# Designs tried in a protein design chat: VHH binders against FAS1 domain-containing protein YDR262W. Part 29

Target 1, 246 residues: FAS1 domain-containing protein YDR262W, of Saccharomyces cerevisiae (q12331)
Amino acid sequence: KNVVNLITFKDSNGKLHKRLAPEEIPPRLHNSQVNSYPLGYKGMRDFSRPAVNLDDILGTQQRKQQEFLAELSPLSLESKLSLVNEVQIFASYVRNDVETYNKVSDPNEDLIIIAPTNRAVSQLTLKPWQFPNNIDKLESDGATEKELDTAIQENISKFVRSHIVVYNDDKNSYKKVSPGCTLLQSIDFTESKKSDSETGGDILLKKEGEVYYVASSRDEKFHAVESIENGSNGVILMVDFTLVGP
Below, E stands for the ipSAE of ESMFold2; O stands for the ipSAE of OpenDDE; V2 stands for 0.75 times the mean of E and O plus 0.25 times the DockQ between their complexes.

## First folded at step 22 (VHH; framework vhh_8k46_1)

Design v1 (from u2 with Y107W; at its last look DockQ between E and O 0.56; V2 from the best seeds 0.00; counts 0 for: pae E 3.3 > 2)
Fold by OpenDDE, look of step 22:
Structure v1 (fold): chain B 246 residues (1-246), chain A 121 residues (1-121)
Amino acid sequence: as target 1 above (246 residues)
Amino acid sequence: AVQLQASGGGFVQPGGSLRLSCAASGRIFSRYAMGWFRQAPGKEREFVSAISSSGGKTYYAKSVEGRFTISRDNSKNTVYLQMNSLRAEDTATYYCAKDDYASDSYWFDYWGQGTQVTVSS
């Protein structure tokens, strides 16, 4: 019996919200996923691999501080996400996408996670599990529980994967749009990309002065990164918006 | 819209027991963590217990630890709260809550109608 003190807070609408204390929560495994993905990653990072550096990605050459911070963080991004209270809705979705969970747990990955705040997610007209597959419509049309579950999982996966970038210098899949601004590809974008499509991206990363900004390539509305967390296998950029919506 | 129907409240003496039930409407009940809250007169609503979507994880307020047990039956779309060794301070209206994000986020934005629990000699 885990005695956990939940943190309670009220939002602007007076709703009560509970958050678990920072802890490692195992991923939610569905029967269909058990055979497809290994449980748990207990590996060590290859130290010959450089840490993800945002300034390198942007070409702004301020290398030293971010590398230092990354080296001091032995925890994977999976663990780091569990410690950031402001993004626990997003973190819970990461845990519900087994493939993504394994990826963010892999110490030898290089990831940029654009993590929306709880506030940002809660302000959506629909919950992330409710779009783009219309769950209410599926239910009304007589979909089976399995079909509904699949649709929900697809929605969750799409939402999560739209906010995570696998960074690889060798992929040449990223484009510098301007000095200090780079076009990146989310996992979702990469998965949906047809082999014949031009090199593009769905996430814009920019730096002005000492502040990082993120935008969707759809509207190019930049939002300031509120905080940065370094992990052994990448970086978390906390933002007060979602890159995708209903 | 999902409806939550709580039942099982009543009058008991100190040291007595009650079992609350909450039946949820809708499909895919197994996607949602469930919780119990309570509100006493003149007090704020407080957390009592929560259970993960699969039932594998349970959480308790310190004040009820060791006395209350949360469980669920996903085949019946029902969450339960077994309350033993009841005390006068447990007197409150109890509310069933559902996680709104289908990911064990334990973000409870929806409560059903409350059931009254009164512990008195």
Scores: ipSAE 0.744, ipTM 0.897, lowest interface PAE 0.7, mean pLDDT 86
Fold by ESMFold2, look of step 22:
Structure v1 (fold): chain B 246 residues (1-246), chain A 121 residues (1-121)
Amino acid sequence: as target 1 above (246 residues)
Amino acid sequence: AVQLQASGGGFVQPGGSLRLSCAASGRIFSRYAMGWFRQAPGKEREFVSAISSSGGKTYYAKSVEGRFTISRDNSKNTVYLQMNSLRAEDTATYYCAKDDYASDSYWFDYWGQGTQVTVSS
C-alpha cells in the first residue's frame, strides 16, 4: 500500500486545492527501467542530437542554440512527462488516452508536446472532461452510462490531442509561414480534417529573440514557452495556458 | 454535478471498528478518484486515504496505514473506509472527497458533509 501526504496549493484566483504530491503519483510502467545511457543504438535516433530541433521547424538557424539543444536526451517523453511536476494534471489526462500515450512512449515517434501547467488547467471554467460534449446535459437527458463514458473519453482525448503534434519531415504536418513562425497540426486537427489535401493548422509556433511563443490559430494570442524539456522522441514545451477551452 | 453523502460514524471504544460509506449521486462515479479526509477540533483537515477511479490503486496516510482499508463499489456509486484498531487520535469528523478531474489527478475539490467518529472509553 502507498503511504502518502496531500499538499495544498493555490491557483491564480486564490482558490485552495488538495491533491497528492507529484512525487507520490505513480508513473506508468515503462520497458526502459535503467538510468544508464545506451551504446550502439542501431536503427534508432541519434541520442547525441535532439529529436526535434525547433529552429529547423521555425526556419531559423542559430548555431549556439542548436549546440545547447544537442545535449543527450536518454529519456522518452513518457518518462519526462512523469517527472515534470508542473504538468502532472495534463500528464494524467495523457495517460487516460491510451492511443496517444502509446505515441508518447514510442521511440520511433517524433512529437511536440505543448504541455499546459497545472495552474493553466486549474483555471479553466470547465474541466477538460466536461467539454466540448456537455456532460451535465447528456446526463440530464437520460444518456446511458456507456454514452456518458464515451462522451467523457472523447472530451479528454480531444483535449490531450489538441496539445500534441506528430512531427514528420516528409508529411505536411507543419507549414513554415515565415522565418520564425510556423503553423502546426495537432493530432486532433489531423484526425478531424476531411482529407490530407486540406491545408492549415491549429497551433502557431514562433520565435522572437531568444524566446519561443505558442498560440492557438483560432485566437492568435501568443504565450511564452516557460521551459523546454527534450526527450529521446521529441520535445515538451511548457506553457501557462491551454490551446482549447470551454 | 456530483453530490456526496458520507455516513457510518459513531462512538466506539479504543480497538474497535467502524465502516464509513460515501454514496455519490450521478452516473459517472467510476471516472473519479475518491478520498477520505478528517478534521479534529482545532486542527487542520488532513488526508486519510484515496482510491483510484478503477479501484486498482490505494493510498493511505502514514498514521492509518495497516489499520484502515479504502474500497469502492462502482455499481453502487459508493466508496468505503473500513477503520480497524481505532485509537483516540482517530477522533474527528470524516469527509468524503471527489477528484475534481476525471483522470485520476487526485485534485480533491469536492467535499461532502462530514460524519463524526469518536473514539473514547
Scores: ipSAE 0.364, ipTM 0.700, lowest interface PAE 3.3, mean pLDDT 79
ESMFold2 (binder alone), look of step 22: mean pLDDT 79; pTM 0.795

Design v2 (from u3 with E57S; at its last look DockQ between E and O 0.73; V2 from the best seeds 0.00; counts 0 for: pae E 2.5 > 2)
Fold by OpenDDE, look of step 22:
Structure v2 (fold): chain B 246 residues (1-246), chain A 121 residues (1-121)
Amino acid sequence: as target 1 above (246 residues)
Amino acid sequence: AVQLQASGGGFVQPGGSLRLSCAASGRIFSRYAMGWFRQAPGKEREFVSAISSSGGSTYYAKSVEGRFTISRDNSKNTVYLQMNSLRAEDTATYYCAKDDYASDSYWFDYWGQGTQVTVSS
């Protein structure tokens, strides 16, 4: 039993939303996924591993500040996401994707999380669990509960994995488009085997001056990163848009 | 559109008990966290309680903690609010709410019709 407060959020359309204040919410466990969640994972990061550095990725060589911040954060990105009020919808989806949850909880991973704000997610015409599999259509066509659940999970997983990059030291998986601009691959992109396509990635990361920008390679509309959070196993870039939509 | 039907409200004396029920339409009820809110005349709607999709986690407002118990039966698409030791200040219209994101985000945008609870001697 937890005593909590709810907060009211007003979106850009003036709609009021009620949600719980950020708390340590455990991941959602499905019966079929009970064995997939690491119980009590308290692993420590190998300190010989360098922290994720955005400037290194971009080739802008401003190394000092980001490395310092990353080294000071003993918390994994999973923990950090729970503390960022503005991205709690996205955080909840991360907790509902077992594979992704494991990754963001692993202190020895190196991740770039493009975390859309609650506002950005709420502005979508369909919610992330509703696309790309059309849940309403499936239901109308007489899909079983299991089929519906599977489709919903696939949608959630796709949404989450489209916003997370596994950073590998192997720079061959990333392409520098221009000075200060790098093309990255989301987990979803990598899994879809689109890496052999003419498009070597699906996420653009750019730095102009001191400001970072993110865009989908689909439309190349850059949005400023509103805030950056460093974790032991990567970085969170908070943005006021979604990289994918219905 | 998902419909929420709340029931179980009524008149009770202080110290009495009521059990509210909320039946949700639609499928995949087990994907959604559920909640209860209440609104007294002239006051803002306030949080009362929430329960995770699996029922494994429950949350309460400080004002009702220890007196109210939220539960759910996913086989019946129903969420319950057991209200014990009722007080005059518990008098309000109670609303059932559904999480919108199927991920225990506890983001409530779907509201049912209210059921009136009146605690009076």
Scores: ipSAE 0.763, ipTM 0.907, lowest interface PAE 0.6, mean pLDDT 87
Fold by ESMFold2, look of step 22:
Formats: C-alpha cells, structure tokens, sequence
Structure v2 (fold): chain B 246 residues (1-246), chain A 121 residues (1-121)
C-alpha cells in the first residue's frame, strides 16, 4: 500500500486543518467510474460544438487566448477538480453526488462550475452536509440511519448543484441582463423551478475590465473570480465565497 | 457533534505490539474518514494513518508502513490502530481524528486528549 503526505491549511481564523495531498486521494468508485471510459467511439466529444466561452455568454469582447486554451485541454472538469488543490473540499462533495459527478465527467456536457475555495467552505457556520435539513434535529428525533443518510445526501446535492451551471446552446438556461452581466441558472435552480417559463436565475456573472465577478442574485454581492481552469467539457471559476449558506 | 475517545496506550519493549482504539459517539460515524496522528515532545503533530469511511482504503506514513495497520468497525463506531514491531521513535501521544466534511475529504480536526505510547527497554 502507498505511503502518503498531508497538506496543512490555515483558515482566516488561524485554525489549522490537515488532509491528504490531492494526488494521494483515490477517486471514489461510482458505477460510471467502473466502466472504462477511454474517450472511445461513443464517448468522444462532438467537435462541432464550440468550447464554453464566457465572453459569448456575457456578450463582451472574446479573448482568443482563453478559447484557444480551452480547445487544447484534453482533461475533463472531473480531472481538473481532482487536481486543483484550493477546491478539494468542494471537489469531494461533487464526487459524493452521483448525478452531478456523471455530468462533470461527461464529454458531451458543457458546464460552468463556480467552485468555492477550501477557505470559503471552512468559514461556513454549518458544513454543507448539515443544512438545509437539520441533521442534529433529525438524529435527536430518532431518525433511522437510512433517513439520516438521505437527508445528508440531499444537503450535499443541493450545495453542489447550487454551484454548477449547465450551458444550454438553445439559450433557455441563462439571460443577459445588460452588456457584460448575465443571470445564470444553477442545476439546483433549474430543478426547483415550476415551469420552463420562469425567467429568473440564482447566479450573476459579470465582467468589468478583464476580471470576472460572481454573485448570488439574492444579495448581489460580487466577488472576483480568483482563477479560471479550462476543461474539455467546460470551465471552473474559483471563488472565495459560497453561493448558498446556512 | 461526534465525540472521540482514544485508548490502549502504554509501555512496551522495542519490537513489541500495542493496539489502540478510538470509540466515537453518533450514528453517522460510517460517513467519516478517520485518522491517527501522533506528537512526540517538542515536535509538531504528524500523520500516522487514515482509513476511508467504508474502510475500503487505508493510508500510512512512510515511517509506519508495513508495521502499523488501521481498521474500523462501523457497527461499533470504532477505529483501531494495530502497532507491531515498535521502535523507540514511535514514542508519542497518539490522537484519533475525524474527517470534518463527511465525504472522504480527509480534512481532519482533532478532539480530546490522546493516549500515550512509550517504547523503552
């Protein structure tokens, strides 16, 4: 068996955390991961589809270099999430949500992942598995192990799906609000709406100068995107806050 | 909150064996990765071993690989560290740790006092 090392991370409160290094954490096994997926005949991305382009979604000046780098990335967003050290807590929750994990690894999807940093997640007063279902109350009320597992899974799925946008080429999944500002629908928002006629969204994406900003539509408090990772099936926008909280 | 209680430390001769136990409270123990850490006097706390929530994956520091074995019994909410071929360098306070994020994130916090292991003739 392999020997491993730990990484130490200090949060904004000075509290130290320890974890296994990302390359030493094996991926969780899912049914989709049991299948060998070598990007063969049926698993190839349709090259006639353009890469996700944030400037096109925003209606702003396209960056040729960003589009070029996205076209050169052979790695899926699943692979990229596994390698980005600063988002490993969020990545672990993505792996825990089977439906989302399948989308993240699917070469025929196009996703925008707004990935909160480890710092952002660690600053939450409740962990993502503890809300909105009150797990402590369910346990004290005598919930079965299966009921607790279901409630925890629902909490994790809602947290993860609130941070991921499925790009829809038919333009029904997002709405340009103004030049350089677009309202997006997370997977969670889409699953919660009553009809396709709903025109709202839960995520704002904005570009000012050469910097991208993200906010919840609830508070419209914009945070700068710290970095962008391009994958074969979309992009990861790293941010220092969470779009949902307790 | 989950409470952790480490036990099973003691005095042992070089080459000897000990088994540490860590009992946890709470019915969702099986959702957490678990780990063992140790701290010798005047040194930083260091990683010893970790085990996934299901018990399917185990991890070891290089200094203990092949001598220590981590295991868990989810029906008893307990994680174990079997320590064989003990050396003087293994003398430390040993701490049990729980994953904070319930998804095999291996993001550990520490709870309670540890259990002392002393290897000396």
Amino acid sequence: as target 1 above (246 residues)
Amino acid sequence: AVQLQASGGGFVQPGGSLRLSCAASGRIFSRYAMGWFRQAPGKEREFVSAISSSGGSTYYAKSVEGRFTISRDNSKNTVYLQMNSLRAEDTATYYCAKDDYASDSYWFDYWGQGTQVTVSS
Scores: ipSAE 0.426, ipTM 0.729, lowest interface PAE 2.5, mean pLDDT 81
ESMFold2 (binder alone), look of step 22: mean pLDDT 79; pTM 0.793

Design v3 (from u2 with Y107W Y110F; at its last look DockQ between E and O 0.70; V2 from the best seeds 0.00; counts 0 for: pae E 2.4 > 2)
Fold by OpenDDE, look of step 22:
Structure v3 (fold): chain B 246 residues (1-246), chain A 121 residues (1-121)
Amino acid sequence: as target 1 above (246 residues)
Amino acid sequence: AVQLQASGGGFVQPGGSLRLSCAASGRIFSRYAMGWFRQAPGKEREFVSAISSSGGKTYYAKSVEGRFTISRDNSKNTVYLQMNSLRAEDTATYYCAKDDYASDSYWFDFWGQGTQVTVSS
């Protein structure tokens, strides 16, 4: 039995939301996934692997500060996400996508997580589990519980994977579009095989001065990164928008 | 639209017990963490208890720990609150709440109608 305090969050519209304080919550596994994904990834990072460096990705040559911070963080991005109160809705979705959860828990991965704030997620007209599969329509059409569950999971997975980049040293998968601006591929983009499209990615990362900016390649509306968290296996960029919407 | 129907409230003496039930309509119940809140006259609505979508995790306010027990039956789309050793300060309207994000985020923005609990000698 856990004694907890409720946290009240006020969104941009002044609406009050009540939630539990962030805690370490294990991933939610579906019965069909129990055999497919191990729980509790335990391992050590290969120290010969360099830490993810945003400036290297952008070609801005400011290497020292990010490397220092990354070296000091023994925690994986999974652990880091649990500590960032402002992105707990997104964090909960990460935990509900077992494959992604395992990935962000793997100390030997290299990830860029674009984590939308609770406010950004709450401002959506539909919840992330409600799109792009129209859950209400499926229900009205008489979909089975299994079908509904599958559709919901697909929506959650798509949302999460649209906000995470697997960084590979092979820079051939990324395109520099301008000085200080790089086009990246989300996991979702990569899985959808859209890499052969004229658009070589779906996420834009830019640095102006000391500020990082993120945009969807769809609209190229850049938003400032509010905070950066370094983990053993990558970086979290907290942003006050979602890269995908209904 | 999802509906939450709470029941089981009533009048009890101090030291007595009540069991609240909340039945949820619609979509996959097993995807949502559930919670109980209460509001006394002139006071703010306060957290009482929450339970994960699978039922594997439970949470309690300090004021009710050891006295209240939250549980759920996903086959019946129902969440329960067993209230033992009731006190006068437990008098309130109790509300059932549903997590809005289907991911055990414990973000409660959806509320059912309240059921009144009155503890009085």
Scores: ipSAE 0.722, ipTM 0.883, lowest interface PAE 0.7, mean pLDDT 86
Fold by ESMFold2, look of step 22:
Structure v3 (fold): chain B 246 residues (1-246), chain A 121 residues (1-121)
Amino acid sequence: as target 1 above (246 residues)
Amino acid sequence: AVQLQASGGGFVQPGGSLRLSCAASGRIFSRYAMGWFRQAPGKEREFVSAISSSGGKTYYAKSVEGRFTISRDNSKNTVYLQMNSLRAEDTATYYCAKDDYASDSYWFDFWGQGTQVTVSS
């Protein structure tokens, strides 16, 4: 039994939400992946791997001081994501996708996380577990509990994986479309494409002046990145919108 | 469409016991954490207890620690709050809540009608 207090969060519509503090919520684990103490530690990052650099991805001028500070960050994206209070709804969804959560905590991954704010998620007309599979309709049509669980997990995984890009040197997950504008492939895009030769992407990243912008490639509605958190295995770009929705 | 209905409130003497129930609609109940909150007249709504989706983890406010027990029956889509050693300060309207965003995220919104608990001589 744990004795706790809740944190109160007010959304943009003035509605109050209450939750447990993020540090009191245990990480999600899969039974087949549970390790003992000696085996539960991930190794240190391979120092030969360069840090994720948004200006390289965009083909723009680098800022040496920001690159230096990013290379000194000791915390994984998992740690950073759990500490940023404004994205805790998204962080909760990440914990519900064990495969992706393991990547986020792996020092030898290189990720770009487009993290929607709590405000952005709470403004959705359906919660991420309710789309694109219509859970209410599946239930009313007599779906089994197993079928509902599968559909809900697919919804959660699609939402989470649509916001995360795996960046690597030997298989580019991006295509420069113009100076300062790059098309990225989310994990969900990569897993959904028909073949390995399929090109394109679902996320646009651009830089105008010193500000980064993100859009879905479907609508090309750019939103400013509100803040950037650097981790040992990538970066988090906080945005006030979701890349997928109902 | 998930709907929550709290029941089991009433009048009880100090030191007495009550058991609250919260019936949920739909079969996805077992995926989500559940919670109990209360609000006394003139006070802010406060956390009482929460339980994980599996029932394996339970959480309590300090004011109810050792006196209240939360439990769930996923086969009946029901959450219970066993309240023992009741005190006058436990007098409030009690509300149940469902985790709104992710399995075991413990983000709760308040919805539906509460049930009144009154502890008096």
Scores: ipSAE 0.460, ipTM 0.751, lowest interface PAE 2.4, mean pLDDT 80
ESMFold2 (binder alone), look of step 22: mean pLDDT 79; pTM 0.791

Design v4 (from u2 with Y110F; at its last look DockQ between E and O 0.68; V2 from the best seeds 0.63)
Fold by OpenDDE, look of step 22:
Formats: C-alpha cells, structure tokens, sequence
Structure v4 (fold): chain B 246 residues (1-246), chain A 121 residues (1-121)
C-alpha cells in the first residue's frame, strides 16, 4: 500500500486531469513479460563510450557544453523521463513497451528520445493506443479481447518507437540534409525497413543558433525543442508535438 | 462511449463500513488503471485511491490509508472501494475515475456519476 498525492493539470482544451506524481508511477508489467525485465540494468555505463552529442550529430562545432552536461548525469533516460512532468503520458507508454523500456534503462545504450508533451498528446484526435490499428473498428468487427489487447500494444509500441532514435557512431546511418540539419531514423522506422536499404529517415533534427528543432520528414514542419535533458545513455528532447498521428 | 456506474453509497454511523462498486462499460477494462475520488460540499474533489490495470499496485490518500481498500475484478469490469472505520469527514460524493491512456499513466480524465456517502450519528 502506497500513500500518494495526485496532481491536477489542465490540457490545451481546458480539460482537467488528475494524475499520480511521476515518481510514484511504476512500470507496467504484463504477466507474460515479467521475466523479460533483465535484472541488473542497474549496471554502470562503460565510460569508454562517448556520450550522445547533438552537435556531433549535426556537425556543429559547439562540442564542449553538451559533453559537460552528459558527464554529470548518472541517471538513465528511463529515470530522467520519470522526472519530467510534462511528458508523463509518453513516459507511461515507454513503460508499457518492454523492449523500449529495457533500452532506455540500459546505461550502455545511446538514444535520442523525442518526448512529446502531455499537451501535444492530448491534442491528438485519437489517443496513441487507438492508432494506427483502429481499435473501435476491430471491436465493432467482433475482435476478441486478446486481439484487441494485441492491437493496442502494437499501437503503443509504434507510437513510442517512432519517437526514439538509436544513435550509432556510424555516421553513415544518418543523412545530413543541410548544414545543421540531419535526417535520423526512429526505432519504428528501422524496424519497418529491416528488409530494405538503410536509406532515408523519418525524423529531422536541426539547430539554428542555440535552438534545436525537430520535425517529421513527412511534413518537415519544424518545432522548437522546449527543453533538453541529458542522461547517462542519451538525451531527451522535449517537444510540443507528436512525430506521428492518427 | 465508456460509462462508469458507481453504487454502494448510503448512510452509515461513524465506525461503520460501506463498499462501493463501479462498473465500467466497454472493452479492454484490464488496460485501464482505475481510481476513486470524493467531493464534499464546498470542497474540491480529492483523490481517495487508485489501482493499476492488473490490480498489482494500489495507492491511497493519507487520510484513508489503513481504512480503505481498493480492488478490482477485471472479469466483471468492476472496481471496488471497501471503506471501513468511516468518519464524519468521509462524508462526500464519491466518484469513480478511469485512466484513458491504457498505459497505467494514472491520468484520470473520465468520471462516472457520483454516489453519496454520508457518515453521521
């Protein structure tokens, strides 16, 4: 039994929501996946591995400031996500995708997480678990509970994985579109193209001055990164939009 | 649209017990965390208790800890609140709430109709 307090927030539509404090929300474990959480991701990062550096990815020379911040954060991105109140819907979805959860908890991963704000998620016409598999349609068509659950999980996984990039030191995995602009591949993109050439990407990262911008390659509408959080195994870019939608 | 129907409220003396029930319509009940809130006249709605989608995690307001127990039966699409050792200050309209994100986010933004609980000698 846990004693907790709820916080109240208003979304962009003026709707009031009640939620638990982020630190008190446990990861969701499916009964079938209880054994899939590796005991011991509490390991230390290999210090021989360089920290994720956005400027390096972009080819911009301001190396010094990001390196300093990354060295100071002993917390994994999983831990960091739990501390950012503005992205807790997204964080909950991360916790509901076991594979992703394991990645963001692994201190020896290198990740870029584009974390949409609660506001951005709430502005969607459908909730992330409702697309791209049309849950309402499946239900109307007489889908079983198991089928619905599977479809929901797939939707959640796709949503989360569309917002996370595995950074590889191999620069050939990323395409520089223009000076200060790089095309990246989300986990979802990479998984969908397993059979195809490693060409292309679905996420654009740009820097103008001191401000970072993110866009979907679909529409190339850039949004300013509102905040950046450094973790031991990567970086979180908080944005007020979603990279995918219904 | 999903509906939440709360029941079990009533009049009880201090020290008495009540059990509230909330039946949820729709499918995939087991994907949603559930919660109970209460609102007394002239006061803001306050958190009482929450339970994870699987039932494995439970949360309580300090004011009800040790007295109230939240549980759920996913086969019945129902969440329960066992209220023991009731006090006058527990008098309120109790509301059932659902997390709409199917991820145990505990964002309660869907509410059912309230059931009145009155504790009085």
Amino acid sequence: as target 1 above (246 residues)
Amino acid sequence: AVQLQASGGGFVQPGGSLRLSCAASGRIFSRYAMGWFRQAPGKEREFVSAISSSGGKTYYAKSVEGRFTISRDNSKNTVYLQMNSLRAEDTATYYCAKDDYASDSYYFDFWGQGTQVTVSS
Scores: ipSAE 0.724, ipTM 0.887, lowest interface PAE 0.7, mean pLDDT 86
Fold by ESMFold2, look of step 22:
Structure v4 (fold): chain B 246 residues (1-246), chain A 121 residues (1-121)
Amino acid sequence: as target 1 above (246 residues)
Amino acid sequence: AVQLQASGGGFVQPGGSLRLSCAASGRIFSRYAMGWFRQAPGKEREFVSAISSSGGKTYYAKSVEGRFTISRDNSKNTVYLQMNSLRAEDTATYYCAKDDYASDSYYFDFWGQGTQVTVSS
């Protein structure tokens, strides 16, 4: 049996919450210890691929420092998500979506994860598993347990995939719209496109001064990125809002 | 409006045993991690135990490890806390809590009414 620490906190409305303290869970092959030999994740990254650099995506001049810090981290974004206390709910949803979990664990992916804080998720009027499929209505209409489970999984996957961008060198995942402002395509946007001719995106990223900002392209309300975590296969931008809601 | 009902508390001598139950209303119970917490007079609520949605992983506070056992029965929408080798310091109101994010987030934000456990000679 596992012995763990649990922390108590109050949200901005004074509501009391409890959660497990962050911890790293090694891959199944190494669950008895974590050693300096190869980790149990999917092989070694191809070092000929450059690390994700936000300033390259934005066309700014601070590329060298960002790139250097990203190259120093051997941990995947999945490992980094598991360690970041402030995004525990979002991290659990990533683990709940097998396809997304595989991408964030893959050293040969390059991802931008816009991770909403626990505060941002907890302030939603509906939980991410309750929309856009109306779970309460499905239940009252007599949906089976399997139908409810499928609808919940679709909601969770859409929420997670709306917050993750697959970056590549060919710039298929982003389009610069002005100096220092770039339009990005989430995985959900890419999977929901009706045709390849649909260009554009659902996420705006900009930099003003030394601060990065993120907005939904729908409302263009920019929110400051609260912190950046660099991983071997991309970056995590922590934000105190969600890109999709009820 | 009742979502969680904790029961099974009572008076017991040191070294004795009690089994707490928490019945959850609603469907999809098998997606929720569940937890037990306790609060003694004049103290903050503290973590006791948690169990994953499938029941495959269990977690315990250091103060109860080896004496308490959490389990669940998803066919009955119920989580249990078997408390053995009870001590005076286990005296508290015990609360069950639900991970309301339909994943094993262990972000417990809904609480039932507590059940009293009193351990004294």
Scores: ipSAE 0.514, ipTM 0.778, lowest interface PAE 1.7, mean pLDDT 80
ESMFold2 (binder alone), look of step 22: mean pLDDT 79; pTM 0.791

Design v5 (from u3 with E57R; at its last look DockQ between E and O 0.64; V2 from the best seeds 0.00; counts 0 for: pae E 4.3 > 2)
Fold by OpenDDE, look of step 22:
Structure v5 (fold): chain B 246 residues (1-246), chain A 121 residues (1-121)
Amino acid sequence: as target 1 above (246 residues)
Amino acid sequence: AVQLQASGGGFVQPGGSLRLSCAASGRIFSRYAMGWFRQAPGKEREFVSAISSSGGRTYYAKSVEGRFTISRDNSKNTVYLQMNSLRAEDTATYYCAKDDYASDSYWFDYWGQGTQVTVSS
């Protein structure tokens, strides 16, 4: 039994939301996912692996500062997400996608997480579990609970994976579009692309001056990164928009 | 739209017990964390208790810890609040709440109709 207090959040529309304060909440284990979730202790990061560096990705020369910050944080991105109050809706979805949860918990992964704020998620006309599979329609069409659950999970997975990049220096899949601007591939993009499409991406990362910006490649509307959190296995970029929507 | 119907409120003496129930409409009840809130006259609505979608985790306000127990039956689409050792300060309208994100986010945006609990000698 945990003693907790709920906090109140007011969104941009003035709507009040009640939520638990950020805590380390274990992932949701679905019956179908129990076997896929490693409950064991994950080892330590291989220290021979360099930390994810945004400036390196962008080709900008501020390498030293980000490395320093990464070294100071022994926590994985999974742990970091649980501590960032502003992205707890997104964090909950990460915990509900077992494969993604495993990745963000793996100290030897290298990830860029574009984490939308609670406000950004709450401003969507539909909640992330409601699209792109139309849950209401499925229900109206007589879908079974299992089918509905599967569709919901797919929606959640797509949403989460659209906001996470697995960074690999060896992958030619990342393209520098211009100085200080790089095209990245989300996990969802990578999973959906045909084997023949080795080029392209769905996330734009840009730096102007000291400010980082993120955009979807669909509309190229750049939004400033509000805050950056470093973990042992990557970086969280908090943004006040979602990369995908209904 | 999902409907939440709370019941079980009433009048009790201090030290008495009540059991609240909240029946949720809709499907996939097991995807949603549930919660209880209460509001006394002239006071703000306050958190009482929450339970994870699976029922594996429970949360309580300090004021009710050790006296109240939240539980759920997913087969019945129902969440319960067992209230023991009731006090006068527990007098309030109690509201059932549902997490709207289907991810144990404990983000409660939907509220049912309240049930009145009155503790008085």
Scores: ipSAE 0.763, ipTM 0.905, lowest interface PAE 0.6, mean pLDDT 87
Fold by ESMFold2, look of step 22:
Structure v5 (fold): chain B 246 residues (1-246), chain A 121 residues (1-121)
Amino acid sequence: as target 1 above (246 residues)
Amino acid sequence: AVQLQASGGGFVQPGGSLRLSCAASGRIFSRYAMGWFRQAPGKEREFVSAISSSGGRTYYAKSVEGRFTISRDNSKNTVYLQMNSLRAEDTATYYCAKDDYASDSYWFDYWGQGTQVTVSS
C-alpha cells in the first residue's frame, strides 16, 4: 500500500486530468534477453560507438554543443523518458510495450525517439489503444477477451513503434532527400516491410537554420521539435503532434 | 463505450464504515487501473485511492491511508472502496474513475455522477 500524491494536467481543451506521477509507476516486468546480461545490469555501452548526432543524419554542419552534451549524458533514454513531464502519456505507452521498453533501456541500442507531448496525445479523437484496430467494434462483434487484448496490444505497439527509429551510423535504411532533410524508418515501418532490401520511410527529419522539424512522410506537414533530450543510447525529440492517428 | 456505475453512498456516523462499489460495463475491465476521487463543497476534487489492473498494487492519499482499502473483483467487473473509521472530513461526493489505458497508465477519466457520502452525528 503506497501513499502518493497526484499531479494535475490540463489538456488543450482546458479539461483537467488527475494522474499518478510517472516516478510513482513501477516499471513493468520484462523477460527479454536484452535485459538479462551476465553482469546483472544491462551491461555497459561500448564506448567506441559514436553518440547519435542529428547533423550527421541530416548531412548538415555539426553543432559542437549537441555532440558534447550527448557524450556527457549519464542517463539512458528510459530514464530520460521517466523524467520529462511533458511526454508522460507517451512514456506510459512505451512502458506497456515490452519489446520497445527493452530497446529504450538497452545501452547497446541507438535510438531516435520522436516523443509526442501530453497535449498532442490528448488531442487524438481516439486513444492510442483504440486504433487502428476498432476495439469497440471487436467487442460488439463478440471478440473473446484474448482477441481484444491482442488487438489492444497491437494498437499500442504500432503507436509507440511509429515514433521510434533505430539508428546506427552505417545503416542503409536512411535516405537523405536533400541537404538538411532525411527520410527515416520507424520501428513499425521496418517491421512491416517484406525484405531488408526495401527502402523508403515514414518519417521526415529536416533542419532549417538551427531548428529541427519532423513530419509524417504521408502528409509532409512539418512541426518544429520543441526540445531535444540527449541520453546515453540516443535522443528524444519532443513534438506537439503525433505521427499516426485515427 | 464503457459505463461506470458507482453506488453505496449514504449517511453514516463518525467512526462508522461504508463500502462503495463501482461496476463497469464491457469485457475489458481487467485492463484498466481504477481510482476513487472525492470533492467536498468548496474544495477541489482530490485523489483518494487507485488500484492496478491486476489488483497487485494499491495507492492511497495520505488522508485516508490505513482507514480505506481499495480492492477489485475482475470476475464481477467491480472495484470497491471500503471506508472505515469515517470522519466528518470524509464527507464528499465520491467519483469512480477509469484509467485511460487498462495496463496501468493511471491517467483517469471520470464517468457519470458521483455518490454522496455524508459523515455526521
Scores: ipSAE 0.287, ipTM 0.649, lowest interface PAE 4.3, mean pLDDT 79
ESMFold2 (binder alone), look of step 22: mean pLDDT 80; pTM 0.804

